# Designs tried in a protein design chat: VH-VL binders against p14760. Part 1

Scores and structures below are computed, not measured.

Target 1, 178 residues: p14760
Amino acid sequence: MSTRKLQKRKILPNDSIYNSLLVSQTINKILSKGKKNIARYIFYKSMQNIEKIKNENPLDIFKKAVDNATPSIELRTQKRKKGQISKISIKTKLERRNKIALKFIINSAKKRSEKNIIQKLQGEILDAYNNTGAAVQKKEEIEKSKSPVNNNKKFISKNKKSKNKKQKKRLKRKKNIY
Unless a header shows other numbers, all headers, positions and changes below count from the first letter of the chain; antibody chains aren't numbered by Kabat.
F, E and O stand for the ipSAE by ESMFold2-Fast, ESMFold2 and OpenDDE, each averaged over both directions (binder to target, target to binder). V2 = 0.75 x the mean of E and O + 0.25 x the DockQ between their complexes.
[cut] marks letters that were taken out.

## First folded at step 1 (VH-VL; framework fv_patritumab)

Design p2
Fold by ESMFold2-Fast, scan of step 1:
Structure p2 (fold): chain C 178 residues (1-178), chain A 123 residues (1-123), chain B 113 residues (1-113)
Amino acid sequence: as target 1 above (178 residues)
Amino acid sequence: QVQLQQWGAGLLKPSETLSLTCAVYGGSFSGYYWSWIRQPPGKGLEWIGEINHSGSTNYNPSLKSRVTISVETSKNQFSLKLSSVTAADTAVYYCARESYSSGWYEEDYFDYWGRGTLVTVSS
Amino acid sequence: DIEMTQSPDSLAVSLGERATINCRSSQSVLYSSNNKNYLAWYQQNPGQPPKLLIYWASTRESGVPDRFSGSGSGTDFTLTISSLQAEDVAVYYCQQYYSTPYTFGQGTKVEIK
């Protein structure tokens, strides 16, 4: 074994209110450089609003929202020959996949029609919690790309063949009339 | 205390579909991945696939498109279907719980197991 | 896929003596982000499902006797039974959960000499 070590890394601490690493990572992703207190305010105020609406622990709601938006795999490009690329599906670490979910939630929130960022964020979190909304839709797009159903392709081919036969019969009748 | 109870057909003919069900008692079904693992007589363990309460699945590529795992969340049950069976599919099949994620790091070791169901495929 | 190889295939140890089982992975199961080894050990008695002994390479599952310990990092791991008891006669499996598909070693049968 090599005696070389990775350089010592600074670890992100859990947040002060929920004692959650997920919350700390979310605040960092909300953060627009140099505005950490504003990012904290936005997130915690969204959580308070969710608690008021649902009358249950907002952290549990947020965890479920993140889970619902977390893809089970990542699609990665693999180069086999010069200029040739194939996509493969890989189940990466939960940390990496959760960061993707957080990106989906935050970016989708920013595109919402509500008038302020707090309302946008709480709305996207609640939608994701209910397994709906733009963030979950982005996750579902990845899930659908994960495995094309071989049986479905054969079934569709059979259906298309039947339709083609019917269409050919109709075209033949029209040709004979005119 | 969490208990996993499993059942299903134990004797199959080649080309048939294997169907097994696992029910979870004494604990939360939500928040975990639930797996199927098999063991041919006198041999080692092979992971088949996993599913969570929302229906998200991951399968062992070696089983190709033959495997389907589904959930019935209202009953705290999940099921395995393996199509086009052969004698090579003869094994004891176990359902198992993957340990809980802290919400950031996965703990995909198996802390609770069902008792196992022997499935024999013979002509 | 990550291949798991155990050694020896079988081991005969006298009661009260030390038993050592090795497990090797075809690639590292150490995750740099959390500095954890994604490696578990199981005990299987005849006719029963596997029972979790150790996870994160060295953390003993609740209720597992102190005589069981796990060590190692990266690709080479060891399960040690410091003083073999009659109830420890079983097949032992290592498992990686670093990536899917999750894979197991072929097993090591521990017998009394």
Scores: ipSAE 0.029, ipTM 0.612, lowest interface PAE 6.3, mean pLDDT 83

Design p4
Fold by ESMFold2-Fast, scan of step 1:
Structure p4 (fold): chain C 178 residues (1-178), chain A 123 residues (1-123), chain B 113 residues (1-113)
Amino acid sequence: as target 1 above (178 residues)
Amino acid sequence: QVQLQQWGAGLLKPSETLSLTCAVYGGSFSGYYWSWIRQPPGKGLEWIGEINHSGSTNYNPSLKSRVTISVETSKNQFSLKLSSVTAADTAVYYCARETVEYEWGDTYYFDYWGRGTLVTVSS
Amino acid sequence: DIEMTQSPDSLAVSLGERATINCRSSQSVLYSSNNKNYLAWYQQNPGQPPKLLIYWASTRESGVPDRFSGSGSGTDFTLTISSLQAEDVAVYYCQQYYSTPYTFGQGTKVEIK
């Protein structure tokens, strides 16, 4: 389990076309070298193409694709102490896990065989929507790697207890070694 | 392209405190651990410690009693303080970025390095 | 702490010939759960910071020439330069990142015969 955490400082507004925070987050992850208008164009054009193919609301298709690629847990490797590392499954906030799914979709899209990025992105979204494709495969690999966690009833309490236990064990190991 | 620029005092007397700063340009400061690594003249590399944007630190146990690493997140800077220096602390000091991959676990190899600051401790 | 030992301390190789550097860890750096070796290799030219060459024992960093390759698992690792070029004259370091403190080998100096 890693103790490294990301925190947001700025408010990210919903996008102007779909009024969706998820869409804004996706456009930011497509963004390369400060070319936000190009990232917006790529995303919106892929959505338009999906609408034409499926004759359905493309935002609903995209939301389902993200859901299908969202792992139920995050795998973390804790910092090692004297030759010991521990990989544990932790349940993080849904928002964070959705961002992992977005990364899977975007990175998998870039590795597709289609010739342009718009077609690559629409193809990966449609595959994920159908619960197939490389992004969903990455999610399934995480699911297969689930380890048992302690028997706490509350999500927040469970996460805090796991972190506190890991930190306490780390300190005890440190004392024994040093 | 990520760039690390470092600066600080180059000449110290025994018992003084070493102070070095590293600034990160061209990339995200958050989401990574940032390390200090030193190299005495003609010798190998020694990891000193690491810090993230939230101020979480880990130190090399051999230096822990003398080392403080701090972060100035608003400036994308992190700094090293090493107290009670001796001639054995004479080294080139490097700052470096640790690569992190959250989906499969943290990785702690160093992919970008500052150019180094030579610190000489002599009376 | 995990101790990293390189061999040889120095080697002289003719241009175009193969250079082989060995690195041994005092403890396995293979994590069985993800099947990854927590080992990296760096190149350092005089007056310059180390440059990442290889991570995860065998994965070449972007921009690193294909004449550089890493191999090995567990406790025994090798960096190979298949055809030494003049710009490869440097000191090479292995590093484990399996356990803190992160530790480096003592270095291997590669020079031309």
Scores: ipSAE 0.000, ipTM 0.450, lowest interface PAE 20.2, mean pLDDT 79

Design p5
Fold by ESMFold2-Fast, scan of step 1:
Structure p5 (fold): chain C 178 residues (1-178), chain A 123 residues (1-123), chain B 113 residues (1-113)
Amino acid sequence: as target 1 above (178 residues)
Amino acid sequence: QVQLQQWGAGLLKPSETLSLTCAVYGGSFSGYYWSWIRQPPGKGLEWIGEINHSGSTNYNPSLKSRVTISVETSKNQFSLKLSSVTAADTAVYYCARDTEYFDWLLDSYFDYWGRGTLVTVSS
Amino acid sequence: DIEMTQSPDSLAVSLGERATINCRSSQSVLYSSNNKNYLAWYQQNPGQPPKLLIYWASTRESGVPDRFSGSGSGTDFTLTISSLQAEDVAVYYCQQYYSTPYTFGQGTKVEIK
């Protein structure tokens, strides 16, 4: 019966180097276990490396990478007929969709075959910036799902599954050669 | 961090309407479906239905004729009404969050649960 | 509806020994688009709500001890507790989320022998 309203007291501040809320949110997503100084190091070092490679503002590169990985909708699974699975499209806030994009980038980076987490993260950011890579592929799956049912959907899924298996095999190989 | 707090009437007579409410604290209400699940004493779990912040619902077909789930988005609350109750409706009723997943396809397992409300229907 | 069947109904295992619980679905819960199994496992202690242990058949929820693992694909799934501890005495449920209505197994009660 008695209901407490819970309020969070702290607002997530902009990061200290780029003065960006997006950057601050990304750092919080890199390591879920609360090792924030390590997460900051990983992120900032990847950004510094991107700056050296591209000779451009790394924040602009990162913002474009996030935009490229941001889906226009979210999908839910919903039953229409007995034993049938279907998807429903939900238009959510941009902030929520950006958080999805951040998870795509970070999760995809961790699965990459590069030698260390900094190189994995910079590689995924640069791929997303160029509108390629695993994070953008996850976003494209969501985009395709808002279209009418395609008779070739299973074929497309099998192709992506095959690519994922090849990528996983490559990741295993590269880990083992250290 | 996310907490679900539930309340409502615990003792009913046959033919009455069950009414339970669940309030969500410590997390975003939008972007999720929110479910009701029940468990008769000593038995397994039965999903009743789900609702999102915009009022879109899905119901278990076995209960659809008797069940209504509604939402008060401004209060981060959702409620269950089950009409024409019988002794078979005696159960602990839980509210729960359908989980969000970053692989875009998955929001249908339950990661946060309310404490449960025992509802007894006696003649 | 997809029917979920667990075996055994009850299991008595000595402390430190391996516990194995099986779950079968009446139809495949493997989704071809993402090659994922839409199956979760829950632990329920007396008087408490269920607690999520495993999702996508084999992914352990944050904070769940390493001794819990999930395996299987399609219609046949297993929850394994590699070294049973006293706090693991509970009822365990599998759940499919491939289609609505979401359905649960009947539960497996794990006791100390």
Scores: ipSAE 0.000, ipTM 0.444, lowest interface PAE 18.4, mean pLDDT 79

Design p6
Fold by ESMFold2-Fast, scan of step 1:
Structure p6 (fold): chain C 178 residues (1-178), chain A 122 residues (1-122), chain B 113 residues (1-113)
Amino acid sequence: as target 1 above (178 residues)
Amino acid sequence: QVQLQQWGAGLLKPSETLSLTCAVYGGSFSGYYWSWIRQPPGKGLEWIGEINHSGSTNYNPSLKSRVTISVETSKNQFSLKLSSVTAADTAVYYCARDSELWFGESDAFDIWGRGTLVTVSS
Amino acid sequence: DIEMTQSPDSLAVSLGERATINCRSSQSVLYSSNNKNYLAWYQQNPGQPPKLLIYWASTRESGVPDRFSGSGSGTDFTLTISSLQAEDVAVYYCQQYYSTPYTFGQGTKVEIK
């Protein structure tokens, strides 16, 4: 079956129901070529079901699920002396890390045991909202793989304060995007 | 009370570029697609293309090589350019809102501009 | 592309009588996942832009009189005006919004006898 509208441009609009860029990005990640209306149906039906289960705003639940699945760093492959390959922790922009969280949620949902994709997606979102489930597990694996900081005690203390300041600034930006 | 106001040149010569603008008043520009639709006098309707506030477009394949739709989000305006016009492009051109709600609400064209007659003649 | 065909091209009906307009799509505009027909009907009065009457094949737009009704599913659709009034003299168009490009029927002109 064909889709009514295919997104052909790189600039992504906010979705029509929640007026959220995050929702639009999620639908785009679910989207298969020629199936935008199917992707939108899956997502919005999952949101409606979550609202019935939790009696809360489903967008707030979804935002929290994405936050819980968002890693603080990315792992990159780096080639070392003697041809060995190691992973290194790299700080990337929040927008990119949110997209990684969306990928974790959607891919984890597809591997769930529920009967249909709508139930699989709502289940994974609710698990992530509760800081559990496969998507959050993938995020925790990345967190465990952070390169240790090997600095003196005073420098570590200062770095901790700087990180907290950046995290507060990023949270404020997240509210504007969502 | 959302209203669409449109304007642009009404008389063109063959090979020129048609340029029309539509402005949205009294409501939100975001959350919708905004379309251009044309109608030759006494004939039926032809959809040209659509755009949203972020610049995402869909075009009628029959016109795609000649058509460009753009937005000025700060002014709640969107514009149509149609290049290499011929007498076959003579029509009333309408801008319209295409609401993008999947459940319960219409995705059909619910608000229309008043139309601009464009005549292409040598 | 989905082609839309209307019949008849023109229709003359006496005041108070029923007017019926048919619309056929070259492929189904029914979306099985939501069980909705992506079909709209418009009224165009002389010298004015089209006005939305019906969407989802049978849902009346706000402010549209109840003498207008839409029916049908899949590929065959009907617009009915149960009791024609003088203000209903217009051209009527069906439109599919199932897939781009959106396409319209050729129009049916409704006149009073």
Scores: ipSAE 0.000, ipTM 0.460, lowest interface PAE 15.4, mean pLDDT 79

## First folded at step 4 (VH-VL; framework fv_patritumab)

Design q4 (at its last look DockQ between E and O 0.03; V2 from the best seeds 0.00; counts 0 for: pae E 6.5 > 2, placed apart)
Fold by ESMFold2, look of step 4:
Structure q4 (fold): chain C 178 residues (1-178), chain A 122 residues (1-122), chain B 113 residues (1-113)
Amino acid sequence: as target 1 above (178 residues)
Amino acid sequence: QVQLQQWGAGLLKPSETLSLTCAVYGGSFSGYYWSWIRQPPGKGLEWIGEIYHSGSTNYNPSLKSRVTISVETSKNQFSLKLSSVTAADTAVYYCARESYSGWYEEDYFDYWGRGTLVTVSS
Amino acid sequence: DIEMTQSPDSLAVSLGERATINCRSSQSVLYSSDNKNYLAWYQQNPGQPPKLLIYWASTRESGVPDRFSGSGSGTDFTLTISSLQAEDVAVYYCQQYYSTPYTFGQGTKVEIK
């Protein structure tokens, strides 16, 4: 049955420590292959370190960090392609929102200069929590460009690279002043 | 600097159980996979299996029925047992660390023990 | 199992000259999701354990001289020693870490001339 097929969508279970879908999604994005032990270790150790630093619930800190890195404008929806606008499920939109922010946080953490991966991830989470850092900067760049989903994806990507380059140079100079 | 020190019996009779231990110094034990790899004299390398600090294992299917790898995290040690040995199990046995340097699974071996020659004779 | 085949089995190269070792995998070790080649190279001196030289096909491990370089993608890979030194006389192994069991090439013995 086609209705039953559509309802059989795979569901990612909540993580075992925080009982959080957001945490499970994050761990899933840290590594691309089947061994999850290292991804779990990286994330949970980062959260433990954040708790020690802030003396606050690290899940609440992480949720705020993700929210701060979430762009207001959805970059892409597959239900809007080729001129026909399909009804977008609320659940699908929320899942894509989290996916975008998580990608920004993880990719930005990879580029940080801290001594080890755990310190890189905790540093990016703490910066995003404070509404700063490279993940939030990427979110701000997208919001300023107001780039909707478009069939000509490469042209839009090229224009964003030019704008991001200018904003990165400006932010670098501002940080040097302070 | 991470160093791996290994020990165990070097001379066995057929049907005995090979038992080797590797201790990790100068680095973290937690957060890594640890492997055993062997090399018959004058021949190439064969991966035996791996263990995570939590006890999760993965074995080479060619040896799976005879291999047990175990960990004692509190001592920063992991061990290899290979049951029912024959002359074909004569080799230098190495312990090694699987890398953990990036955001990707990096199952190459960045630190190795010096090796233990295990000889199986009649 | 992914088979790793090296060529040649042995290689004699004049001091200061270029040595080239080839490694072929029976299936691709390029993972499209991360665009990385899951391939490493090791050097083994007599009586010693293997020493990591290169990972991700082309990334040099810390402390490895820059005369060692790796290249290739998918199924075909090359280790190059741009100017052979006396201390480079060793057996060289490639290794895939794309999937278990992790497997090594049979080795290439590099000698001076």
Scores: ipSAE 0.060, ipTM 0.622, lowest interface PAE 6.5, mean pLDDT 82
Fold by OpenDDE, look of step 4:
Structure q4 (fold): chain C 178 residues (1-178), chain A 122 residues (1-122), chain B 113 residues (1-113)
Amino acid sequence: as target 1 above (178 residues)
Amino acid sequence: QVQLQQWGAGLLKPSETLSLTCAVYGGSFSGYYWSWIRQPPGKGLEWIGEIYHSGSTNYNPSLKSRVTISVETSKNQFSLKLSSVTAADTAVYYCARESYSGWYEEDYFDYWGRGTLVTVSS
Amino acid sequence: DIEMTQSPDSLAVSLGERATINCRSSQSVLYSSDNKNYLAWYQQNPGQPPKLLIYWASTRESGVPDRFSGSGSGTDFTLTISSLQAEDVAVYYCQQYYSTPYTFGQGTKVEIK
C-alpha cells in the first residue's frame, strides 16, 4: 500500500506588493497555463486602475469586494437514497468561504463584456465592492438557499472518502490503460 | 500594412458639431483600442479619447461632456463627434491605433491617420 | 493629470552632432509591478502625423535608426540622437501612457545649426 506521502501543502507566501495572502490566492486563481507573470500583471494592473479610479487604497477596496462576495455558508451536494440529489448548507471556515468568494469574482470577471481581462477583473471587483455584480449575486443565491445547515462532521468525512474513492478509481483506470 | 483613412468636414461654424470618421485597412480592427488625438496649429498634441472595437470608451475629462466616440465594427470604422465647437477646437485631428504587444494595456500610438484639419470660424 | 514638460523648446544642432531632448513628468510613470516606464517618443514632420520612435522609455520601434535612443526612469527621460542627420529635422514629443488622460509634452523643435 504505497503511503502517498502527504504532499506538504506548500504554504502560499504573501504577495510581494501588498504583502497579502489574499492577493497571492487571487493571483493563483487567475493563473492559467503556468504563466504566473501574466497573472500578476493582470491583478496588479487591475489594482492600479482601481486605485486611480477610486483614489483609495486598492487593497482595501479589494478586501471589501471579497467580503461582499463571501458567502456565510457553503452548498454541498448530497446524494440521497434512490438517486435523489439534494443540496445541503454547511458551515465552513472563513478561509474556505473566502476562496469561494475569489472563485466567484474570477469566474464572474471572465464572463464580463469588457475588452480585456484586466478591465473585466477591475469591473467585477468594483461591482463587488459596491455590493453588485455577478459574484455577489452568486453569494446571495447560496444564502437564499433554504437548506438546513448541516454541522454534522460525519457528512464532511463521507465526502472526503468519496473524493478519495473517485481519485482511487481514476488512478486504477489509468493503471489499466497501460 | 495597417492604414488609417479619415474624413469629415473641415470647416465649421461655432456651436456646430464636429464629425469625423476613421476607417482601418490592412489589419485587424478587432482587439485594438482606437484613439482620436488633436493638434491645434503650432501647438502640441491632445488626446481626446479612445474606443475599443467592442464599443467601450474612455474620454479626456477636459472634453468628456462634448465628445462621443463610436464604432461600426462591420465597416472597421470609428467616429468622433465633438459638440458645441468654438475657435479653440480648431486643430488637425488624427485617428490612431493603440499598440498591442501581447499585453492588455499598451497605450502608445503606432499607426496614425494623415489628419484632418478642422477650422472653426464665424 | 500627468503633466509632461520638455526641454528645450527648440534645439539647433550641427550635422553629425548629438542632440539631446529632455522630458519630465509631474509624477512617476514607472509602474512598480512590472518595472516599466510608460513613456513614448514621437517624431513629427511638417504636415505629417507623429511617428512612433520609442516606447517603454527605451525600446525602439521597428524601422527606427539606431542613432535614436531613449533613456531615463521615473520622472526624467531623455531622447538622444547620437549623430544628427538632415532628415531628423522635426518636432519631437514625449507621451505618457501611465494613466488617462494620456498626455504629451509641448514638443521640441530640432533644427540644423
Scores: ipSAE 0.030, ipTM 0.625, lowest interface PAE 4.3, mean pLDDT 86
ESMFold2 (binder alone), look of step 4: mean pLDDT 92; pTM 0.945

Design q5 (at its last look DockQ between E and O 0.04; V2 from the best seeds 0.00; counts 0 for: pae O 7.8 > 2, placed apart)
Fold by OpenDDE, look of step 4:
Structure q5 (fold): chain C 178 residues (1-178), chain A 121 residues (1-121), chain B 113 residues (1-113)
Amino acid sequence: as target 1 above (178 residues)
Amino acid sequence: QVQLQQWGAGLLKPSETLSLTCAVYGGSFSGYYWSWIRQPPGKGLEWIGEIYHSGSTNYNPSLKSRVTISVETSKNQFSLKLSSVTAADTAVYYCARESYGWYEEDYFDYWGRGTLVTVSS
Amino acid sequence: DIEMTQSPDSLAVSLGERATINCRSSQSVLYSSNNKNYLAWYQQNPGQPPKLLIYWASTRESGVPDRFSGSGSGTDFTLTISSLQAEDVAVYYCQQYYDTPYTFGQGTKVEIK
């Protein structure tokens, strides 16, 4: 029985500039391939730009953006005994919901059309601050899914039909080779 | 190789509107910022403004009230309008491409040949 | 706005000798988070647009001869031509791109002595 060493959850310290855990969490989400300095640069430069544009405290703007992108619920996929996948809404702690919001903001930013990652992140934060943009849309989609279990059956059925058709085509191709 | 070709009227009267267009060949128009820069005869260079292929603009505050930069993505072109010109606006006007990068590399790697615009009464 | 000041305004140098041009910014163009200097150098021949020589204060653009070098950090920068050639007669400009509006030095005319 391999005793999974309970990796001591390293407490993430606050960032050095804004003294914010949220900022540290965001930088970690931006982090790619261990290049922490680049992640910091991206975030702080975006914040500086936001400050110049809004002439307000960029941390307050960022907090509001995160708040606007924070869903009230988390959707979890439950596997039911008959192979049916159902999505259930779970009330999660605000900290978890904030992490989800950060994920939405960062992922949405990456998909933006601006020329560099700084402008992409800046753009997404500002849109979220204004209660617009793809991150906020994702939040809204999650919150709308609180509607009763019946409407999600239609979406899962279409994806199963597509997978079954691909599997049937693969099986037919294997039969014709023998 | 990326080439910028620019054209427009070279002689204006005071109070008229300067209008120049720059077309991009041999490279991607999308994904870059495009700038206008001017140089009065015998003087240095002044950045006028920039436009992203999506239409986002930034202008020099000294000219902001008179400058409009626009883009026509379908033609790979961007344009400069400068209203209410005076003799002080006499200059060679250049279109240029800004470098692409992750750190906001706003130096100019490709330039048009320039267009002399003279404002005379 | 960040003001860029070059020195000297004009420079006469003998062929094969070293030419040195200085550029000073009114504020630092070094970003502490990435340790990069947001400074470029250009060469301009008569009747031609500026040509990019150096960016990030010390990185040569592709195709630029090795005799051109950029140095400096923060507010003080230098363009050096190690051995002046006849084709190097031109006006040289520094440019900051640390903040908008982007600004240029007033230029330095390099001539053959």
Scores: ipSAE 0.017, ipTM 0.572, lowest interface PAE 7.8, mean pLDDT 85
Fold by ESMFold2, look of step 4:
Structure q5 (fold): chain C 178 residues (1-178), chain A 121 residues (1-121), chain B 113 residues (1-113)
Amino acid sequence: as target 1 above (178 residues)
Amino acid sequence: QVQLQQWGAGLLKPSETLSLTCAVYGGSFSGYYWSWIRQPPGKGLEWIGEIYHSGSTNYNPSLKSRVTISVETSKNQFSLKLSSVTAADTAVYYCARESYGWYEEDYFDYWGRGTLVTVSS
Amino acid sequence: DIEMTQSPDSLAVSLGERATINCRSSQSVLYSSNNKNYLAWYQQNPGQPPKLLIYWASTRESGVPDRFSGSGSGTDFTLTISSLQAEDVAVYYCQQYYDTPYTFGQGTKVEIK
């Protein structure tokens, strides 16, 4: 993902090593600016280390880790209407769900005490795989508290819900858009 | 403890090609960007360019037409070539490591000792 | 290119007194997504390579004495030496690492009166 293309949704290609959309999304989330070489190195090296530790397919381990860090209370479970999600592609829905879990894993990894970034990321992935660690704790806190994640649906719609109270009132009065 | 050792010819004639090499000890070569930076006598610092261990480069636009940075990953080395030198290229040339972290930390945490390159007039 | 301008070009400060060096960038080096200032400070002693002092505008590198501090945000930054020591006689450079080409200020020479 590029900050210059913020407005337009892209079909993100699968990564070249694992042929996985999830891996591509993770790499895009690891670093903030345009040095994707560093993000790829961090992620792929973490996966190599995980494979050596577990003697299992590291992609399967990562998928389970992400699943364990995904809140069961989806963004739309309480706000869902008949037909509301019909305008959202399945890939877009998966991106939103993965975004929450990836945020928990990456932000939690950053706060770990291990010596280097690669060790931090692999440690958080392995903990999440075992249904432990800070990312899973964050997920469990969200589920217990029914927190802002349940109320945060801005990515689904490309309207100006939160921009300005005055503009929001004016738009609703002139047209019934809903 | 990361150490950068650099070497190359220190005296050149105009139109020759400057060639310097930097070897990295005591740390990982892979996963970092490696830079060349120069300092004319009594003047400030100028970033020349950088290379990733894969061979990907970025060059200062002011020098791009004359600069080639290359990597020999198996030897933990990277090199600078600057073609068509003039007296204006007289400087101390440093190799340096860009830092590595979550936030694209492109400040220079380890430096070579420098190589004075003099281009005669 | 992001131009970095330091002031003053040279300053003389009595031992034990405060030295203040300013650095201004031609555009903001604050990245809004992570709220970090991509600004570093270096010390260069005569005949030696630059040495990293501060990164992220205000974070001291390991082993750097606490009399060195950095402050500022966006386009305006300051390096302060709270109590100048004889060993602090050097040229100081700011550097942005927000975007390529990475650029340095012209340097500030600090001397003892």
Scores: ipSAE 0.148, ipTM 0.658, lowest interface PAE 5.3, mean pLDDT 82
ESMFold2 (binder alone), look of step 4: mean pLDDT 92; pTM 0.946

